# Ledger of designs, part 2: VH-VL binders against Regulator of G protein signaling loco (loco)

Target 1, 177 residues: Regulator of G protein signaling loco (loco), of Drosophila melanogaster (Fruit fly) (q9vcx1r247to423)
Amino acid sequence: AALECRVIVGYLGTIEMPKQISHSSKLQTVRSCIRKLRQEKRQPTIVLMCITPDSLSLQSSSGGVLATYSSARLNFVSSSSESENRFFGLVTSAVHNTQIEEEYEPSAGSAAAAGHISISHSCHVFVIDTKLIEHAQHLQRAHEFRLQCTRDPISNLCLEFPNNSEYVVNLVRSMYT
Key: E = the ipSAE of ESMFold2; O = the ipSAE of OpenDDE; V2 = 0.75 times the mean of E and O plus 0.25 times the DockQ between their complexes.

## First folded at step 1 (VH-VL)

Design c2 (framework fv_tezepelumab; at its last look DockQ between E and O 0.09; V2 from the best seeds 0.00; counts 0 for: pae E 13.4 > 2, placed apart)
Fold by ESMFold2, look of step 1:
Structure c2 (fold): chain C 177 residues (1-177), chain A 125 residues (1-125), chain B 108 residues (1-108)
Amino acid sequence: as target 1 above (177 residues)
Amino acid sequence: QMQLVESGGGVVQPGRSLRLSCAASGFTFSSYGMHWVRQAPGKGLEWVAVIWYDGSNKHYADSVKGRFTITRDNSKNTLNLQMNSLRAEDTAVYYCARETYTIYEWTSGYYFDYWGQGTMVTVSS
Amino acid sequence: SYVLTQPPSVSVAPGQTARITCGGNNIGSKSVHWYQQKPGQAPVLVVYDDSDRPSWIPERFSGSNSGNTATLTISRGEAGDEADYYCQVWDSSSDHVVFGGGTKLTVL
């Protein structure tokens, strides 16, 4: 079958990045986005992140596809810091309107279509729910997302419920770098 | 309250060296990119250099490249500028400036929300 | 390298509106920031991201940016507004900061 990595993560939100992105400050910019969304006290939305060579998608527990990002639009990914290993940010290059966060849906006269010609950068922030690391704790979530857990024979942990953000960051980097 | 205090300015002859220091307090220094910006007497602002939050990357204006070195010590909350082979054209007030990322004011673009008061460097025979 | 052009000076009568321009090729695609500098003082941020203000800056200060021109607008000019004003962008390709040449605002 085709390569696909699946992980359960919490989505915290998206911040529109500046019109220009400094390559000397990409890591600091991602860290600032993470800090901002943490301090806004948002509750995460639990999503299934599906990572394939051609795209990265986010799905709800009800089976709906919330967003799909082609590999060509994935710009940068990084975790927050070594001491806080639960958060990561994903930077996408995208039109500043609707297509960034879900599949295209037919819609006559949408104002979102009028903005498609403008290119922007967005930082999407995610969190790892460490309460779901142990197999017994995540069984109900796996059932809700119709996942069969894949055991890592070395760590004995479920690959779909990672214990830190760096695992996911490395999956994304290895798939798209 | 945030403070940036530059020091180390003075009068030196052309070809000599000088080391500037910027002491930071009142914020988490290690989380911010830092810059040097200079202003010749009666002239406009000129960007000099940037250093990343962890010191891993640096960039310089063409006018100082190869002569100036920006460094930082996050354990002492200090930013430094080593200025070698000084020229009369380097005569200016030197400011350190914080590249901004704040919890409630970060939106887009990179700007300098806080500046030191500057230290004067005069290069003359 | 990227260049920003400002008029050297602008004069305005007290109570009038001052407009200070910052020209650059396709500057409307960049985020433009503005600083006020009074004699003997460090620069102070007055407008960022084209049109946003720090909370302590009066509403009389506003900004706009489109095409090849960004503009700082100071309504109801006061003697306390006399200063040099600089526009600034970030050039991502060179990782350089670029300032305009500065504009001296005189209220008379």
Scores: ipSAE 0.000, ipTM 0.495, lowest interface PAE 13.4, mean pLDDT 81
Fold by OpenDDE, look of step 1:
Structure c2 (fold): chain C 177 residues (1-177), chain A 125 residues (1-125), chain B 108 residues (1-108)
Amino acid sequence: as target 1 above (177 residues)
Amino acid sequence: QMQLVESGGGVVQPGRSLRLSCAASGFTFSSYGMHWVRQAPGKGLEWVAVIWYDGSNKHYADSVKGRFTITRDNSKNTLNLQMNSLRAEDTAVYYCARETYTIYEWTSGYYFDYWGQGTMVTVSS
Amino acid sequence: SYVLTQPPSVSVAPGQTARITCGGNNIGSKSVHWYQQKPGQAPVLVVYDDSDRPSWIPERFSGSNSGNTATLTISRGEAGDEADYYCQVWDSSSDHVVFGGGTKLTVL
């Protein structure tokens, strides 16, 4: 049975990367995204993040799927550098077949429009609601998302309401590593 | 080990041309934007030009626009700077620098995590 | 054109904290990066994105950025810290990289 993990998180926004992200730049990219969105004082949208070995999906309280990412599209995930690690960023990739419509002037022969495969990246920033750690505190939210809390036997915390982003980051990282 | 090695510097007369080259190794060259930065003797750093990782875009400082051309060959891990119509004020150590970027402003903001040792260009009559 | 202003020189006693400022119009809204350059050497990135530090740079180096001033802070200054320091930003309006004029740090 594919282990499904569900966590309630706040979605702050997505930043589209104008350039290819190098491996060495992934961490600072995420941090920059987090910083940017925090400075903008964006209010988080509460979403349910569903994590399976094959995919990550975001769902609204209405049950609507906001986004789905296959594990293959997950590029990088990291927590913020803050002491509480409330924020984390997820970098996803997308492959675009840009048919460069080279406006070839009609006269030159059928040069096969070499479809340039371009890869774009997006950074999705999330925040953990630290006010919803206690079971009694998050019951309403759990109900809104039709969640049944799972108690972690070690921490005695509900897995759906983590106290920091590290748990979520580790879950997501396991999908593509 | 990552390495950037500039070459092509020398002494030239005003109005002449010179081509600089930067050989990259130890990293995936095609994944990084590359820049030229120069430093006149005893002066500060001056940005010269940038080229995107795939060569799709280029930008130049106003001081060199129309005279300098930045190019790259990803198959050879090489960055180049063609300098035409050289002036005395172009005298400087020229560095190639590997780009990393921030998205703080929703667009790529460049900074440099790795630099070559530079090559000296002297323009004198 | 966007301009970054640095003091030409800063002096600090060994073991003391050096602060190098970089002024710019609303620089706090930009990401500021700092480079160290020792005589005869290429610049080395010491702080990026205002306050982040490469792993190979000592924790003594830190950065901040707010309002119209970014600051590079070097705690417990050592003789080895003597160098020129440059702040740098990206100016999106002109699509140019902009460097400050540089600050010579002396540890005496």
Scores: ipSAE 0.013, ipTM 0.589, lowest interface PAE 8.4, mean pLDDT 87
ESMFold2 (binder alone), look of step 1: mean pLDDT 92; pTM 0.941

Design e1 (framework fv_gatralimab; at its last look DockQ between E and O 0.02; V2 from the best seeds 0.00; counts 0 for: pae E 18.3 > 2, placed apart)
Fold by ESMFold2, look of step 1:
Structure e1 (fold): chain C 177 residues (1-177), chain A 125 residues (1-125), chain B 111 residues (1-111)
Amino acid sequence: as target 1 above (177 residues)
Amino acid sequence: EVQLVESGGGLVQPGGSLRLSCAASGFTFSDYYMNWVRQAPGKGLEWVGQIRNKANSYTTHYAESVKGRFTISRDDSKNSLYLQMNSLKTEDTAVYYCTRDYLYGSTWEGYFDYWGQGTTVTVSS
Amino acid sequence: DIVMTQTPLSLSVTPGQPASISCKSSQSLLHSDGKTYLNWVLQKPGQSPQRLIYEVSNRFSGVPDRFSGSGSGTDFTLKISRVEAEDVGVYYCMQGTHYPTFGQGTKLEIK
């Protein structure tokens, strides 16, 4: 069984986050990122989110890969109840080695000669386009992304065009728990 | 639970006509391209033709062997695919299958993912 | 029309042994979109055709792992790593890069 889940979502933008985030503040941070990007009234970019055990990728309708996050970089995912489950945030991390880019520190006792590692975080915000819920409304998008739409026997909706962010959040969590 | 059921086969004289039907269920029929494929007794498979969906103007395509004699149509409100066969020849004797093609566009990406049980057409004097 | 030629046309295999079926097209099946629309279909005795492999090497849901497809351009192969009794039937290759055409079929039987 090759596990791959594919969903169409709207990408709103990415916000760089403080380097260290406590577990208790992750949800609040995602909510703030969602709120900020909503206030900017950005036009979403429609992308195909491909979720596999190894990575999560974002693809354009031409099949070009816009971004890929290995499973090790996927820090946190959550939706916002404040927005009726239309929005979610995905937090990724990156590790940097700054030993090559040493700073001048004349007062430091050989601290500049020691290696150090830094971690950065980014919050990527997505939206569910509810006008694409009906199969007739998303047919052109399915064709553009070369999707074979799959009906969910429970909800009678296409799995690739979810009607809420909670579905996508749970899908990501179950793949990378 | 995709299901395709063909009907309307029978015995006919050369030069005669028949109309085949394919009843579809378990999927949104109006979204899909549909095809007819036939199999002569003891022989292999031969594609007959295709009809596209409403978004692609219900355009039709035919194998050269049937062009001008066969007409494919559909009624999305009845989840039904049709094959009108005119000027029938003995070489048209076959089992006729309807098959689903999940291709929405101008390219031939067809999977032919579901097949009906077939209906038999016999053209004999 | 693109001619699809299968070899062999008939194959007798001892259970548990591998089987291999060749399919050759009269011209390249590489589409301008970069995909190759070469499919495999199985017709078991007394049944209608059923889907097996799409786009050269991808198994449809429910197809056992012992089936694999390979090839490119004009030369394609279906392999069964260990033949079982339920694998008997006629195997067809089919191309969808142009107006669809099928190979003549390969009948697989158990010795």
Scores: ipSAE 0.000, ipTM 0.453, lowest interface PAE 18.3, mean pLDDT 81
Fold by OpenDDE, look of step 1:
Structure e1 (fold): chain C 177 residues (1-177), chain A 125 residues (1-125), chain B 111 residues (1-111)
Amino acid sequence: as target 1 above (177 residues)
Amino acid sequence: EVQLVESGGGLVQPGGSLRLSCAASGFTFSDYYMNWVRQAPGKGLEWVGQIRNKANSYTTHYAESVKGRFTISRDDSKNSLYLQMNSLKTEDTAVYYCTRDYLYGSTWEGYFDYWGQGTTVTVSS
Amino acid sequence: DIVMTQTPLSLSVTPGQPASISCKSSQSLLHSDGKTYLNWVLQKPGQSPQRLIYEVSNRFSGVPDRFSGSGSGTDFTLKISRVEAEDVGVYYCMQGTHYPTFGQGTKLEIK
């Protein structure tokens, strides 16, 4: 059975990224996205993030799947800063075939409309709820998501309710690195 | 920049059919729920229907006023949303807007953040 | 279907003065997830509708701080602290807790 990791996180929103982002600018861009969404003071949507070697999925408390990303779509993940570690951004990519419908009048040759492949990037921003770190504090939330907590023997924390984003970031990085 | 461009509007007789299209750009179209909203001349806004993303099996929902007559579909490879309208009535005369749901993968209905410019459908004898 | 009722249906305001629009729902808009999916949409003359407020009180990006939303359950209010010429248009409340429904719209004009 493929090792599945589950974590409860708050989803703040998604920001579309420019089409061309250099690797060197990814971190800065993610941090900018996090900053932008934080400034909007959005109420986080609590979601269950399910991480397998092959996919990352987001689920609602009702059990509905909000999003599913294959490992191939995961591009970049990073925390907002080394000091706060509550926020993190996940960058996903998608390949689109932009068929330029050239209104070519059907004259003679079936020029195969060379579909230009375009890649889009989206930054999904999440937040860790630091108020739910203790087992007693997140029992209700665990129940809402039908989760049974797994205690980490080293930290004595429940794996499903991390105390910072670093744990989640490392889990996600293991999927595409 | 997120863009939604509707097309396919026109004049049609009662009982006729029309297919609207919405071309999306500037975002990962395949990940979002998409909606149609219409506005009759001089009237307010009315939700027409929604289609969800692949993760949610492209499930569709419709307003009671269009159930059985309208069909929403999408082609993610073309970043396109469609509204097939059959058995059109005079009451269906409106500007039709395609809209994007606010939150990525949201299970909520009618939570729109971007709107197209709309395409006009006129049903008249 | 949830019925959304706006009052007033029209409002004429002197620039710089405040404006208030009420929206009432026939049922509670509190969703089981704990959120209230009440939104405000603005349609300026000759334009498409545009996002304004989501979840009762949250401003979308680019929305001026003179706009504020409040309320709970079945009673909601949109306030404009100082109306400007650019605020002219029709304001709609909408609920997304259930199948989306809109209020009748409130036309805001400048005196």
Scores: ipSAE 0.148, ipTM 0.754, lowest interface PAE 2.4, mean pLDDT 89
ESMFold2 (binder alone), look of step 1: mean pLDDT 91; pTM 0.929

Design f1 (framework fv_telazorlimab; at its last look DockQ between E and O 0.05; V2 from the best seeds 0.00; counts 0 for: pae E 10.0 > 2, placed apart)
Fold by ESMFold2, look of step 1:
Structure f1 (fold): chain C 177 residues (1-177), chain A 124 residues (1-124), chain B 106 residues (1-106)
Amino acid sequence: as target 1 above (177 residues)
Amino acid sequence: QVTLKESGPALVKPTQTLTLTCSFSGFSLSTSGVGVGWIRQPPGKALEWIAHIYWDDDKYYNTALKTRLTISKDTSKNQVVLTMTNMDPVDTATYYCARIYDYESFGTYAMDYWGQGTLVTVSS
Amino acid sequence: EIVLTQSPATLSLSPGERATLSCRASSSVSYMHWYQQKPGQAPRPWIYDASNRATGIPARFSGSGSGTDYTLTISSLEPEDFAVYYCQQRSNWPLTFGQGTKVEIK
C-alpha cells in the first residue's frame, strides 16, 4: 500500500530568505519567520497537507492543489518554541540558474557558464487549530475536505486533526528520513 | 531617545530569589520585532546572556540557567521583569538589560541599546 | 551551544598602529556582532552582521569574516579606542559571547 499522511493545518504565509541557511541557524530562522507572520495578524488559510514519499502538497477545500514541494526540496522542519506548540515552519529550497555580470574574467579552466547556480530558501509557516481536536468539533471540516477520519486506536483521536505542531513535525521528519 | 534602566536589590543572600526590573522609554514592546534581553557580567569576567522576551511573548532562556529563570513583560508599563531563584555567590555580577530588534526576522542586528547595569552581590 | 574564542587576550599597541582582533566560532555562524566596552560602562554595539558599522562608529573600524573565523580591525589606533571588544553570535541558541580582547594603548 501507498503511504500517505493527511493533516488539516492553517497556512499563515511564506518568507523568502536572502542568506544561505547554515545548520546552526535553521531553528532561529524558523522562529523568526513565525514571529514576523504572527505579528502581521494574518488569518490562516485552512488547507489539507498531504505527505507522501514523493512530495508534500497543500490542497484547498475546493479540491485544488495550492502548492506541491517535492521531497528533494524539503530542507528543514521545526516547531516554533518550547513554550508554543501550535506553530511550525517548513523550509524548502530551490535551485536557480542566474546570469551575472562579473568584473573579473574567468580562467580558461574554470568551466564558466553564462550564469551560476544559486540556492534560495523559503520558510512556510503553519498553525494548528487545537479547537478542532474533538470529533464533533471537526465534522464540518472533514466533510468540507472530503476526509474520512482515521482514528488512532490508542488515543481515540483523529489523525487528520492533530493536537500539536510536534506531531506534524515528527510526521514530516519520519517520511523524509 | 531610547533608554533602559535596571532596578532591584544590590545585596541578596544565598538561596533567595532575585527579581530585577528593566524600565525603558523611547520604544514599546507593542512594536513588532522588538524584545528585551538580560545579560550579566561577573566582576572582571566575560558577558553571559541570560534570557529575553519579544513583543509577541516569545521567550528564550540560557539552557544552563533555565530552571531558575522566569521572564515576563508588562507592555503598558514599559517593563520587563526577570526572576532568578536559588541565588548563589557565583551569581554575583552586574546585570544589564538591552533592547533586541530583529524586525527583519533574523539576528541581523546587535543589541542596540543597553541599560547602565546594576551590581547584584550574593553573600552570606 | 556555539563557543566563541577571541584572540589575543590582550593587545598592547601604540597610537597609530593597526590592531587586529580575532573571533573563532566552534561551528559555522551567520550573524556575528562586535561590542566595545570601556571600564565601568555598559557594552556598546560596534559592528553588526560581521562588517556593518553601527551608527556613528569611526571608519577606522572594520569587520570581516564568515563561517567560523571573524576579524575586527582598527586601521590606526586612537587613544579613545582603549577598551575590551566582545564578539557575539545570534545564529543559534543560546546566544553566546567571546571572552573579550582587551586593547591597551602603550
Scores: ipSAE 0.006, ipTM 0.560, lowest interface PAE 10.0, mean pLDDT 83
Fold by OpenDDE, look of step 1:
Structure f1 (fold): chain C 177 residues (1-177), chain A 124 residues (1-124), chain B 106 residues (1-106)
Amino acid sequence: as target 1 above (177 residues)
Amino acid sequence: QVTLKESGPALVKPTQTLTLTCSFSGFSLSTSGVGVGWIRQPPGKALEWIAHIYWDDDKYYNTALKTRLTISKDTSKNQVVLTMTNMDPVDTATYYCARIYDYESFGTYAMDYWGQGTLVTVSS
Amino acid sequence: EIVLTQSPATLSLSPGERATLSCRASSSVSYMHWYQQKPGQAPRPWIYDASNRATGIPARFSGSGSGTDYTLTISSLEPEDFAVYYCQQRSNWPLTFGQGTKVEIK
């Protein structure tokens, strides 16, 4: 059975990025998205992030699946630049047949437009809930999501309730790197 | 101060090619997240997006006009050039260039600064 | 392409009245931008990302919306507010504008 990791995080929102972003700009783009959504002062929606080797899913407290992304759709993940690394952004890709993206050649022909596939990206911004630090505080939230709070005996940290985004970012990176 | 200015012919004959140049200052098209686009507006009508080019030379075109369009940049001159072939009287419009900004700010993929526009009339 | 439909086409009001402008998208978009244009002038950015006023825009202007429905509201019209307002989506290429709503003096 594939190892499943589950973490409770806050979802702030998604920013669509119709422009294809170069690899060198991905980090900055994610940080920009984080900053933008933070400036909007959005209240995060608490969600369960389920991570398997093949997919990442978001679930509500009711058990409903809000979103599912295959590992193939995961493009980039990074934490914020703040000292506490509370925020992180996940970039996912989507394929569109109707978008005309011109590469370096001015295509004059209608035939070039036919069958042209473009890839767009979305940045999903999350935040680590740092209000619930102690294991005892996790019990209610865990119950809401039908989870067991698992304390790591070595680090003494609860696996489902990370204290920063680094843990989650590393898990997600392992899916596509 | 960010400024953009369109230049090109005011009159074009049908079937001819229109070449417009956008000269800008106050920003660089080498800066990540920066782009320049063209928008046109026929007299008394709505705005229509034409094309965009970004700092990384990524280009996007209006689907209906794509076969007639070419956009390019000269970063060293702070210029963006738009060519449109096979001009028709229906292409008569005020053509604007504008900056599109996608860098750690509000207004992502919005045209935040515009040129004054240049009227292009297609007539025999 | 995403088609944006603005309504009404023309809004005739008097100074001091409330103006409500609608922009509907043919498919869901993340955010919507609004521009103001006066005769003989280039469009000016007015509202960014559905609800953020551009620099210098008075508080009487507000934007809201999500998905396919977006609204620009002017709480109390001032004489300088009479213009054409365009919505623009940035979610997908090609970028598209609405047909505009003309706010005119009654």
Scores: ipSAE 0.022, ipTM 0.601, lowest interface PAE 6.3, mean pLDDT 87
ESMFold2 (binder alone), look of step 1: mean pLDDT 89; pTM 0.903

